# VH-VL binders against RNA-binding protein 26 (RBM26): the designs that were tried, part 26

Target 1, 75 residues: RNA-binding protein 26 (RBM26), of Homo sapiens (Human) (q5t8p6r532to606)
Amino acid sequence: TKLELRKVPPELNNISKLNEHFSRFGTLVNLQVAYNGDPEGALIQFATYEEAKKAISSTEAVLNNRFIKVYWHRE
Below, E stands for the ipSAE of ESMFold2; O stands for the ipSAE of OpenDDE; V2 stands for 0.75 times the mean of E and O plus 0.25 times the DockQ between their complexes.

## First folded at step 17 (VH-VL; framework fv_rosmantuzumab)

Design q05 (from i06 with light chain N97D; at its last look DockQ between E and O 0.90; V2 from the best seeds 0.72)
Fold by OpenDDE, look of step 17:
Order: C-alpha cells, then sequence, then structure tokens
Structure q05 (fold): chain C 75 residues (1-75), chain A 120 residues (1-120), chain B 111 residues (1-111)
C-alpha cells in the first residue's frame, strides 16, 4: 500500500501538493516528505493495495512533472 | 511494425481550419504521449504541443495556444490536431510523433508528415 | 522558453571524417543527474529520426559511430567515421521544459 516518490523538486515536495495529487486515487493514510533524508523523496501510503496500484499504474505525470518517478516502497 | 500514419495533404484558404489525423499501430497507444511538430518549407522544426496518454491533458506552445486543439481516440488509436484561423505562415509539413509516458526521452517514432498549404 | 543555439549551421566533410556538432541551451537542462538533450537526423522529404536521447544514450538501431556528450548547457553530437548515408540535417532538442525547443539545425554536406 506504500509508494515511494523520487526526483520530486523540493518546491513541490510538500504535503499539500502531494495530497492533492494522490488523493484522487484513494485514501491516504500516511504521507511523508523528504523521506529517508532525501529532499526529493516522499512516502505515500494508501488505505488499500488497489488504491496504491491505481496510483502507480497511472500514466498521468505526478504534479504535472514527468521527471517525478513512482515506485513501490520496499519494507 | 510500430508506426504512425497521418492523413493526406491539405489545401486551405486563410481563415479556414484543418484537422490532421495520426493513426498509431504496432504498440500500446496509451503508453505514449503524442506530440505535434511542424516544419515550414526550408526551415527548422517547431514544437506545437503534446497530448498525454489518456488524452485528458494537453500542453500547447503559446504561439498556437488559441488556435490549436489536440485530441486522441483510444478506441481507434488515433490522435488529432486541429488548427484554426489558418494563415499563410501556417504552410508547413505537420508531423505527429510519440514519446513514452515514463520519461521525456524525445520522440522516437514519427508519422510521415502531412503537408498543409494555406494560400488565397 | 529555452533557446537552443546550434553550430555550425552547415559543414562539409568527407567519408571517414570525424564531425562534431554543438548545441548550447540558454539555461541548464539537467535534472537529477540527467540531461534532457536529444539529437535527430533528418533527410530531405523524410521525418526526423531520433539518434540520441538524454544527451548520451544511443537510440535503438542507431549505429555506434554516433555519440552524444555534454551536460548543463553545452552538448555535442559526434559522428565518426562519417558514412555516405550520414549526409543530412541534424537537430538538437531539449525536453527539459515546455515548450520543447529545437536548434536551428546543422546541414552536413559531402565535401
Amino acid sequence: as target 1 above (75 residues)
Amino acid sequence: QVQLVQSGAEVKKPGASVKVSCKASGYTFTDYYIHWVRQAPGQGLEWIGEINPSGGSTKYNQKFKNRVTMTRDTSTSTAYMELSRLRSEDTAVYYCARDHWFEPYGMDVWGQGTTLTVSS
Amino acid sequence: DIQMTQSPSSLSASVGDRVTITCKASQSIDYSGESYMNWYQQKPGKAPKLLIYAASNLQSGVPSRFSGSGSGTDFTLTISPVQAEDFATYYCQQSYDLPWTFGAGTKLELK
């Protein structure tokens, strides 16, 4: 249910913007910016696997930035 | 075979509109952006705009923003570019091209081009 | 908009020569360790063909005699050795920001 973002510009790496973008895919139960000490990283957790899968499968650019990448988070 | 096939040449009067089609085959249509680029006779390349894989978002060069409309039809794997209020300087070859959704690494497949002639 | 200054506008070479084309962006087109510079080849009456993407990656099917280098604002396309089929017009293009912009082109002619 967790996705990890990479290459998020610092000016876009905030809870408000990420919440706005990813809430369309489902319920966010956790959101962390600058994840793991990476100012360009973020962690997003959805309530369900299906919601997370929907988000990572989306071909829409995250925050309208094609450089931002989405990965499944590794525990 | 991966390819983009565009509609035929067009001859229009100033003030008219033109709609060019670009049919994709040989690949997953919804995995790629479609870009449109034009080239006036003897000139360089000019980016017109893009449409994202779902067709829900378009970005246009400000130069054409008020005159261009890009659409795509998933059911027929066809992209369209409409240019209105045509001018003589719109005379050019118009290309469609694909760009993978994952990374903007350029346009790796191009249509054969559509020649548009605008003259009174 | 990002301006792409390409040079030279034209050059003559012989088969077997080493040819270098340069392109300068008006601002850095680097993002997170990648440079979003692409190079295309175009022959008369044909659509452009992608040669290099992300500054230095050879597009599938493109001969290894083509290579790209550079970062930030300064980029180079090298053809070595030039073959008969390489005489064409070449364009640089940035995909860092919208609108995408092209260099004015370099026409490589047979000496």
Scores: ipSAE 0.743, ipTM 0.935, lowest interface PAE 0.7, mean pLDDT 96
Fold by ESMFold2, look of step 17:
Structure q05 (fold): chain C 75 residues (1-75), chain A 120 residues (1-120), chain B 111 residues (1-111)
Amino acid sequence: as target 1 above (75 residues)
Amino acid sequence: QVQLVQSGAEVKKPGASVKVSCKASGYTFTDYYIHWVRQAPGQGLEWIGEINPSGGSTKYNQKFKNRVTMTRDTSTSTAYMELSRLRSEDTAVYYCARDHWFEPYGMDVWGQGTTLTVSS
Amino acid sequence: DIQMTQSPSSLSASVGDRVTITCKASQSIDYSGESYMNWYQQKPGKAPKLLIYAASNLQSGVPSRFSGSGSGTDFTLTISPVQAEDFATYYCQQSYDLPWTFGAGTKLELK
């Protein structure tokens, strides 16, 4: 259900911008910017696994930036 | 057997349009951007634009000023580039090439090229 | 647009030589410590062939006599030793920002 973003430019790493992109895949229940002390990191949580899977499987550039990476979150 | 196969040579008059096809085989078509690059006789390479076949999103080199349209048909794994209001300066070989969506590490597979001649 | 200045325009070499070709970008093409510089070989009448991606990574099936180096704005393609099949035109290309841009090319000729 949780996805981790990396390489997000700090100036784009905000709740409004990330919600704008990721809400198309489903309902966001948690958004944390600058995740775990990384100014280029973020955590995105969807309501369901299928929504998260659609988001991570998408080849669409996040925030029109092909360098931003999306991974499954690992605790 | 990863391959991009392009449509054949075209001869056009100024003011006409041309549509070049690029059929992909041997890989998952929607995992790769398709780029179009041209090369005028005896000249270097010029990037025209790209399409992400997964959603059809496109980006174009502004030098073409809305003269170019890129489309794809995922059911046939085919990308298309249409160039309109042709000029003699558009005489070139036009290539399609693929680039994996995850990292923009350049174009690892190219089509054979389509020669376009624009003459009155 | 990022300009790619490639030098020399042409170069003569013998089989067995070490050849270097340089490419300078008008601005850094690095993102998070990785350089988005790619190198291609093109023979007459043929499509370009990818040799090196991300500055220094050898494309599958490319001989190890080809190597790339550099970061930021300054990049080098090295061929050592040059073989008969290496006489061709070489292009650098940045994939950092749109439009993607190429150097003007370096023609490697038999001396």
Scores: ipSAE 0.573, ipTM 0.902, lowest interface PAE 1.7, mean pLDDT 93
ESMFold2 (binder alone), look of step 17: mean pLDDT 93; pTM 0.954

Design q06 (from i06 with heavy chain V109Y; at its last look DockQ between E and O 0.87; V2 from the best seeds 0.72)
Fold by ESMFold2, look of step 17:
Structure q06 (fold): chain C 75 residues (1-75), chain A 120 residues (1-120), chain B 111 residues (1-111)
Amino acid sequence: as target 1 above (75 residues)
Amino acid sequence: QVQLVQSGAEVKKPGASVKVSCKASGYTFTDYYIHWVRQAPGQGLEWIGEINPSGGSTKYNQKFKNRVTMTRDTSTSTAYMELSRLRSEDTAVYYCARDHWFEPYGMDYWGQGTTLTVSS
Amino acid sequence: DIQMTQSPSSLSASVGDRVTITCKASQSIDYSGESYMNWYQQKPGKAPKLLIYAASNLQSGVPSRFSGSGSGTDFTLTISPVQAEDFATYYCQQSYNLPWTFGAGTKLELK
C-alpha cells in the first residue's frame, strides 16, 4: 500500500502539496516528508492496495512535474 | 508497427478554423503524450502543445493566445488539434508526435504531417 | 522560454568525413543528473526522426556513427563517418521546460 517518491523538489515536498496531488486516488493514511534522510524523498501510504495501484499507474505528472518518480516501497 | 496517421491538407481563409486529426495505432494510446509541432515553409520547428490522452489534460504554448484546443477520443485512439482565428502566418505543416509519459525523452514517432495553407 | 542556439546553420561534407554540430541552451536543461536534450534528423518532405535522446542515448535503429555529448547548456552531435544517407537537416530540442523549443537547424549538404 506504500509508495516511495523520488526527485521531489523541496518546495513541493510537504504534506499539503503531496496531498493536493495524491488525494485524487484515495485516502492517505501515512505521509512522511524527507523520507529516509532524503530531502527530495517521500513515503505515502494509501488505505488500500487498489488506491495505491491507481496512483502508481497514473500517467499524470506529479504536481505538474514530469521528473518526480513514484515507486512501490519495499521493506 | 507504431503509426500516427494525420488528416489531409487544408486550405483556409484568414479568420477561419481548422481541425487536424492524428490516429494512433500499434501501441497503448494512453501511455504517450501527443504533441503538436508545426513547420512553416523553409523554416524550423515550433512546439504548439501537448495532450495526455489518459485524462485529457493539455498544455499549450502561450504564443497561440488561447487559439488552440487539443482533444482526444480514446475509443478510436485519435488526437485532434483545432486552431482558430487563422492568420497567413499559420501556413505550415502540422505534425503530431508521441512522447512516453514516464520520461520526456523527446518524440520518437511522428505523423506524416498535415499541410495548412491560409490565404485570401 | 529556453532558447536553443544551434551552429553552424549549414555545412558541407564528403562521405567519410567527421561532422560536429553544436547546440547551446540559454539555461541549464539538467535535472537530477540527466540532460533533457534531444536530436532529430529531417529530410525534405518528411517528418523529423529522433536520433539521440537525453544528450547521449542512441534511439533504437539509429546507426552508431551518430553520437551525442554534453551537459548543462552545451551539447554536440557528431556524425563519423558521414554516409550518403546522412545529408539532411538536424535539429536540437530541449524537453526540460514547456514550451519545448528547437534549435534553428543545421543543414548538412554533400560537398
Scores: ipSAE 0.590, ipTM 0.899, lowest interface PAE 1.5, mean pLDDT 93
Fold by OpenDDE, look of step 17:
Structure q06 (fold): chain C 75 residues (1-75), chain A 120 residues (1-120), chain B 111 residues (1-111)
Amino acid sequence: as target 1 above (75 residues)
Amino acid sequence: QVQLVQSGAEVKKPGASVKVSCKASGYTFTDYYIHWVRQAPGQGLEWIGEINPSGGSTKYNQKFKNRVTMTRDTSTSTAYMELSRLRSEDTAVYYCARDHWFEPYGMDYWGQGTTLTVSS
Amino acid sequence: DIQMTQSPSSLSASVGDRVTITCKASQSIDYSGESYMNWYQQKPGKAPKLLIYAASNLQSGVPSRFSGSGSGTDFTLTISPVQAEDFATYYCQQSYNLPWTFGAGTKLELK
């Protein structure tokens, strides 16, 4: 249910912007910016696997920025 | 194999509109952006705009000042570019080209081009 | 807009030669360790063909005699050794920011 973002510009790496973008895919239960000490990283957790899958499968650029990458989070 | 086939040559008067089509085949249409690029006779390449894989978002070169409209039809795997209020300087070959949604690594497949001639 | 200054505008070479084309961006086109510079080849009456993407990656099917290098604002396309089929016009293009912009082109002619 967790997705990890990479290459997020610092000016876009905030709770408000990420919440606005990813809430369209489902319910966010956790959102962390500058994840794991990476100022360009973020962690997004959805309520369900299906919601997370929908988000990662989307061809829409995150925050209209094609450089932002979305990965499944590995614990 | 990947192929983009564009509509035929057009001859228009100034002030008219033109709509060029670009039919894609040989790949998943919805996995790629479609870009449009033109080339005036003997000149270089000029980027017109892009339409994202879903067709829900377009970005245009501001040079065209709201004269361009890009659309795509998933059911027919066809992209369209409409240019209105044509002027003589719009005379050029117009190309469509694909660009993978994942990374902006350029345009790897191009249509054969559509020649537009605008003259009074 | 990002301006792409390409040089030279034209050059003559012989088969077997090593040729270098340069492209300078008006600002850095690097992001997160990658440079978003692409190179195209175009022959008369044909659509451009992608040769190099992300500054140094060879597009599938493109001969290894083509190579790209550079980062930041300065980039280079190298053809070595030049073959008969390589005489054409080459363009650099940045995909870092919209609008995408091209260099003015370099015409490689047979000496």
Scores: ipSAE 0.763, ipTM 0.939, lowest interface PAE 0.7, mean pLDDT 96
ESMFold2 (binder alone), look of step 17: mean pLDDT 93; pTM 0.954

## First folded at step 18 (VH-VL; framework fv_rosmantuzumab)

Design t01 (from q03 with heavy chain W101Y F102W; at its last look DockQ between E and O 0.86; V2 from the best seeds 0.73)
Fold by OpenDDE, look of step 18:
Structure t01 (fold): chain C 75 residues (1-75), chain A 120 residues (1-120), chain B 111 residues (1-111)
Amino acid sequence: as target 1 above (75 residues)
Amino acid sequence: QVQLVQSGAEVKKPGASVKVSCKASGYTFTDYYIHWVRQAPGQGLEWIGEINPSGGSTKYNQKFKNRVTMTRDTSTSTAYMELSRLRSEDTAVYYCARDHYWEPYGMDVWGQGTTLTVSS
Amino acid sequence: DIQMTQSPSSLSASVGDRVTITCKASQSVDYSGESYMNWYQQKPGKAPKLLIYAASNLQSGVPSRFSGSGSGTDFTLTISPVQAEDFATYYCQQSYNLPWTFGAGTKLELK
């Protein structure tokens, strides 16, 4: 249910913008910016696996930025 | 095989409109952006615009912003570029090309080109 | 818009030679450690062919005699050794920002 973002520019790496973009895929239960010490990183947790899968499977550029990468979070 | 096949040559008068088609095959159409690039006779390459995989978003070169319309039809795996208010300077070969949705690493597959001639 | 200055506009070489083409962007095309510069080859009457992407990655199916290097604003395409089929026009192109822009091209001719 968790996705990691990388290469998020500082001006876009905030809770408001990320929440606005990813809420379209489902319910966010957690959202952290600058995740794991990476200023360009973020952690997004959805309520369900299906919602997370929907988000990561989307071909739409995150926040209209094609350089932002989305990965499954690995524990 | 992966390919893009474009519609045939067009001859138009100034002020007219043209709509070029680009049919994709051999790959997942919705995994790629479609770009349009033109090349005037003996000249270089000029980027016209792009349409994203879903077709819900288009970005145009401001040079063409008010004259170009890009669309795509998932059911037929076909992309379209319409250019209106044609002028002689629009005479060129028009190419469609694909670009990965996941990374802007250039255009790896191109159509064969469509020649447009605009003359009185 | 990002302007691409390509040099030289034309170049003569012999089969077996080492050829270098330069492309300079008006601003950096780097993002998070990667350079979004691409190189294409075009032969008369044909569509361009992608050779290099992200500055230094060889496109699948392209011979290893082609290589790309550079970062920031300065990039180079190298062909070594030049083969008979390599005489064509080459273009650099940035995919960092919209609109995408191309260099003016370099025509590689047989000496």
Scores: ipSAE 0.782, ipTM 0.941, lowest interface PAE 0.7, mean pLDDT 96
Fold by ESMFold2, look of step 18:
Structure t01 (fold): chain C 75 residues (1-75), chain A 120 residues (1-120), chain B 111 residues (1-111)
Amino acid sequence: as target 1 above (75 residues)
Amino acid sequence: QVQLVQSGAEVKKPGASVKVSCKASGYTFTDYYIHWVRQAPGQGLEWIGEINPSGGSTKYNQKFKNRVTMTRDTSTSTAYMELSRLRSEDTAVYYCARDHYWEPYGMDVWGQGTTLTVSS
Amino acid sequence: DIQMTQSPSSLSASVGDRVTITCKASQSVDYSGESYMNWYQQKPGKAPKLLIYAASNLQSGVPSRFSGSGSGTDFTLTISPVQAEDFATYYCQQSYNLPWTFGAGTKLELK
């Protein structure tokens, strides 16, 4: 249910900005900016797998920035 | 066999509109942005705009903002570009080209081009 | 808009020569350690063909005599050795910011 963002510009790596894009795919239950000490990283967790799958399957540019990448979070 | 096949040549008068089609085949249409690029006779390449076929979102070169509209039909895997209020300076070859959504690594497949002639 | 200055505008060469074409962007086209500069070949009456992407990566099906280098604002395309089929116009193009912009082109002609 967890997605990991990479290459987020630090000035866009904040809760309100990321919520603008990702809440349209479902209910966010966890959102961590500067994830794992990476100022360009973030963690996004949806309530369900289907919501997370919808978000990662989207080809929409995150915050109109085509360089921001979305991955499944791995243990 | 990945292909982009464009509609045929057009001759128009100033003030008219033109709509060019670009039919994609051999790949997942919604995984690639479609860009439109034009080339006036004897000149270089000019980016007009892009469309993300998945949601239909568009970005246009401001030079063309209020004269260009890009659309797509995902059921036919076809992108369209409409240019209005044509003027003689719009005489050019118009190309569609694809660019994978994951990385903007340039346009790896191009249509054959559509020649537009605008003259009185 | 990022302006692209491509040099030279034309170049004469013989088969077997080594040629270089340069492209300078008005701003850096780097993002997270990659350079978003691409190179295309165009022959008369045909669409452009992608040769090099992200400064130095050879597009699939492109011969290894083509190579790209550079970062930031300064980029080069090298053809070595030039073959008969390489006489064409070459364009650089940045894919870092919209609008995407191209250099004015370099026409490579047979001596």
Scores: ipSAE 0.588, ipTM 0.903, lowest interface PAE 1.5, mean pLDDT 93
ESMFold2 (binder alone), look of step 18: mean pLDDT 93; pTM 0.956

Design t02 (from q03 with heavy chain G55S; at its last fold request DockQ between E and O 0.21; V2 from the best seeds 0.00; counts 0 for: placed apart)
Fold by ESMFold2, look of step 18:
Structure t02 (fold): chain C 75 residues (1-75), chain A 120 residues (1-120), chain B 111 residues (1-111)
Amino acid sequence: as target 1 above (75 residues)
Amino acid sequence: QVQLVQSGAEVKKPGASVKVSCKASGYTFTDYYIHWVRQAPGQGLEWIGEINPSSGSTKYNQKFKNRVTMTRDTSTSTAYMELSRLRSEDTAVYYCARDHWFEPYGMDVWGQGTTLTVSS
Amino acid sequence: DIQMTQSPSSLSASVGDRVTITCKASQSVDYSGESYMNWYQQKPGKAPKLLIYAASNLQSGVPSRFSGSGSGTDFTLTISPVQAEDFATYYCQQSYNLPWTFGAGTKLELK
């Protein structure tokens, strides 16, 4: 259910911007910017696995930036 | 066999339009952006634009804004580029090429090219 | 737009030589430690063929006599040793910003 973003430009790494892009895939239940002390990192949690799968499977550039990467979060 | 196969050569008059097709096979069509690149006789390469076949989203080189339209049909795995209000300077070979969505690491497969001649 | 200055415009070499082609971008093409500079080979009447991506990675099926290096704004393609089939024009290309742009090309002529 959790996705990890990497290589987010710090100026785009804020709740408003990330919610703008990711809310179209489903309901966000957690959104942490500058995750784990990385100004380019973020954590995004959807309510369901299917919503998270839809988001990570999208080939649409995150915030119109092809360099931002989305991964499954490992704990 | 991963392939991009383009439509045949075109001869047009100034002011006309041309639509070039690019049929993909041997891979998941929606995993790769399709780019269009042209090359005038004896000249270098010029990027025209791209389409994301999954969403249909396009980006164009501003030199061609309002004259170029890129589309795709996912049911036939075919991309299209239409160039309007043709001028003699549009005489070139037009290529389609694919670029994997995950990283913009260049265009790893190219079509054979479509020759366009624009002549009075 | 990012301007790509490629040099030399042409050169001649013998089979067995080492040749070097340079490409300079008008601004950095680096993002998070990776360089988005690619190299293509084009033979007369054929489509370009990707040789090197992200500055230094060989595309699948490309012989190891081709190598790429550089970062930021300055990039190099090296062919060593040159083979008879390497007669072609070589282009650098940045994939960092739209519009994607190419160098003007370097024609390698075998002596």
Scores: ipSAE 0.675, ipTM 0.918, lowest interface PAE 1.1, mean pLDDT 94
Fold by OpenDDE, look of step 18:
Structure t02 (fold): chain C 75 residues (1-75), chain A 120 residues (1-120), chain B 111 residues (1-111)
Amino acid sequence: as target 1 above (75 residues)
Amino acid sequence: QVQLVQSGAEVKKPGASVKVSCKASGYTFTDYYIHWVRQAPGQGLEWIGEINPSSGSTKYNQKFKNRVTMTRDTSTSTAYMELSRLRSEDTAVYYCARDHWFEPYGMDVWGQGTTLTVSS
Amino acid sequence: DIQMTQSPSSLSASVGDRVTITCKASQSVDYSGESYMNWYQQKPGKAPKLLIYAASNLQSGVPSRFSGSGSGTDFTLTISPVQAEDFATYYCQQSYNLPWTFGAGTKLELK
């Protein structure tokens, strides 16, 4: 249910922007910016696997930025 | 083999509309954005816009003042570009080209081009 | 929009020569260690062909005599040694921001 973002511009790497974008895929239960010491990183957690799957499967650019990458979070 | 095949040449009068098709084959249609680029006679390349075949979302060059409409049919792996209110300056070869959605590393496959002539 | 200034507009060379084409962007096209600059080759009556992507990566199938370098706002395409089939028009293009923009082109002619 967790996704990791990479290459998020600092100006876009905030709770408001990320919540706005990812909320359309499902319910966010956790959202951390500057995740793991990476100012361009973020952690997004959805309520269900299906929601996370929907988000990572989307071909739409995150926050209209094609440089932002989405990965499954590794425990 | 991967290829994009475009529709044939068009001759239109000013004020008319044209719709060019671009059929993709040899790859997963929804994995690449389709871009449209034109080239007036003896001139350089001009980016018109892009479409995400997966979602149908589009981004257009503002220069075209809402005269361009890009669509796609996933069932036939075909992209379309319609340009309305044609003017003589729209005379050019129109190309479709693909760009992987994952990384914007340029357009690696191009259609053969569609010649549009706009004249009275 | 990002303006692309390409130079020279044309140049003549002989087979075997070393040719350099420059492209200057009005603003940086770098992001996260990558430069989103591409180079294309176009021959009369044909569609452009991608040569280099991300400033220095050779597209599959493209001869190693083609190379790209640069970062930020300044980029270079080098052809060495020039072959007979290389006489064509070359374009730089940024894929950093929309709208994508191209340089005006450089026509490489046989001396």
Scores: ipSAE 0.672, ipTM 0.923, lowest interface PAE 0.8, mean pLDDT 95
ESMFold2 (binder alone), look of step 18: mean pLDDT 93; pTM 0.948
ESMFold2, fold request of step 20: ipSAE 0.616, 0.636, 0.625; ipTM 0.910, 0.913, 0.911
ESMFold2 (binder alone), fold request of step 20: mean pLDDT 93, 93, 93; pTM 0.954, 0.953, 0.954
OpenDDE, fold request of step 20: ipSAE 0.353, 0.352, 0.336; ipTM 0.863, 0.861, 0.859

Design t03 (from q03 with light chain L98D; at its last fold request DockQ between E and O 0.87; V2 from the best seeds 0.76)
Fold by ESMFold2, look of step 18:
Structure t03 (fold): chain C 75 residues (1-75), chain A 120 residues (1-120), chain B 111 residues (1-111)
Amino acid sequence: as target 1 above (75 residues)
Amino acid sequence: QVQLVQSGAEVKKPGASVKVSCKASGYTFTDYYIHWVRQAPGQGLEWIGEINPSGGSTKYNQKFKNRVTMTRDTSTSTAYMELSRLRSEDTAVYYCARDHWFEPYGMDVWGQGTTLTVSS
Amino acid sequence: DIQMTQSPSSLSASVGDRVTITCKASQSVDYSGESYMNWYQQKPGKAPKLLIYAASNLQSGVPSRFSGSGSGTDFTLTISPVQAEDFATYYCQQSYNDPWTFGAGTKLELK
């Protein structure tokens, strides 16, 4: 249910910006910017696996930035 | 076989419009952006814009703003580019090319090109 | 827009030579330590063919005599040894910022 973002420009790595993009895929139950001490990282958790799967399967550029990467979070 | 096959050559008068098709085969159409690039006779390459066929979102080179429209039909795996208000300087070969959505690592498969001639 | 300056505009070589082609971008094309510079080969009457992506990665099916290097604003394409089928025009292209832009091309000709 958790997705990890990488390579997020620090100026876009804030709750309102990330919520603006990811809320279209489902209900966000957790959102942590600057995740793991990385100013370019974020953690996003959806209420269900299906919502997270919809988000990671999307080929739409995150915040109109093709360099931001979305991965399944592990550990 | 992975292919992009474009529609045939076009001859148009100034002020007309042209719509070029680009039919994809041999791969998952929605996994790749489709870019359009043109080449005037004896000249280099010029990027016109892109479409993400998964949702249909587009970006256009500002040089062509208000004259270009890119669309796609996912049921036929076909991308389209329409260029309106044609001028003689639009005479060129127009290419479609694919670029994998995950990383913008350039265009790995190109169509054969469509020659557009704009003359009176 | 990012301007791409290729040099030389044309170059003569013999089969067996080592040639280098340079490309300079008007601003960095790097994002998070990766360079978004690509190289294409184009023969007359044909569509361009991708050779190198992300500065130094060889596209599948491209012979290893082609190589790319560089970062930031300065990039090179090297062909060694040149073979008869390599006489063509070569383009660099940045995929970092919209609009994507190409160099003006370098024509590699047989001496």
Scores: ipSAE 0.649, ipTM 0.911, lowest interface PAE 1.3, mean pLDDT 94
Fold by OpenDDE, fold request of step 20:
Structure t03 (fold): chain C 75 residues (1-75), chain A 120 residues (1-120), chain B 111 residues (1-111)
Amino acid sequence: as target 1 above (75 residues)
Amino acid sequence: QVQLVQSGAEVKKPGASVKVSCKASGYTFTDYYIHWVRQAPGQGLEWIGEINPSGGSTKYNQKFKNRVTMTRDTSTSTAYMELSRLRSEDTAVYYCARDHWFEPYGMDVWGQGTTLTVSS
Amino acid sequence: DIQMTQSPSSLSASVGDRVTITCKASQSVDYSGESYMNWYQQKPGKAPKLLIYAASNLQSGVPSRFSGSGSGTDFTLTISPVQAEDFATYYCQQSYNDPWTFGAGTKLELK
């Protein structure tokens, strides 16, 4: 249910922006910016696996930025 | 075999409109952006615009001043570019090309091109 | 818009030579450690062919005699050794920002 973002620019790497974008895929239960010491990283957690899968499968550019990448978070 | 096949040559009068098609095959159509690039006779390459994999978003070169419209049909794996209010300087070969959704690493597959001639 | 200045506009070479083409962007095309510069080859009457992506990555199926280097605003395409089939026009292109823009091209001719 957790996704990890990479290459998020500082001006977009905030709770408001990320919540606005990813809430369309499901219910966010956790959202962390600058995740794991990476200022360009973020952690997104959805309520269900299906919601997370929907988000990571989306070909829509995150916040209209094609450089932002979405990966499954490794536990 | 991965390929993009475009519609045939067009001859138009100034002020008219043209709609070029680009049919994809051999790959997952919805995994790629489609770009359109043109090349006037003896000139370089000019980017016209892009349409994202879902077709829900487009970006156009402002040079075309709202004369261009890009669409795509998932059911037929076909992309379209319509250019209106044609002028003589629109005479060129028009190419469609794919770009993977995951990373903008250039256009790796191109159509064969469609020649557009605009003249009175 | 990002302007791409490509040089030279034309170049003569012999088979076996080492050829270098340069491209300068009006602003950096780097994003998070990657350079979004691509190189294409175009032969008369044909569509462009992608050679290099992200400044230095060789596109699948492209011979190793082609190489790309650079970052920020300055990039280079190198062909070594030049082969008979390499005489064509080459273009640099940035995919960092919209609109995507191309260099004016470099025509590589047989000496």
Scores: ipSAE 0.854, ipTM 0.954, lowest interface PAE 0.6, mean pLDDT 96
ESMFold2 (binder alone), look of step 18: mean pLDDT 93; pTM 0.954
OpenDDE, look of step 18: ipSAE 0.826; ipTM 0.948
ESMFold2, look of step 19: ipSAE 0.645; ipTM 0.908
ESMFold2 (binder alone), look of step 19: mean pLDDT 93; pTM 0.953
OpenDDE, look of step 19: ipSAE 0.811; ipTM 0.945
ESMFold2, fold request of step 20: ipSAE 0.537, 0.566, 0.600; ipTM 0.890, 0.894, 0.899
ESMFold2 (binder alone), fold request of step 20: mean pLDDT 93, 93, 93; pTM 0.954, 0.954, 0.954
OpenDDE, fold request of step 20: ipSAE 0.853, 0.852; ipTM 0.954, 0.954

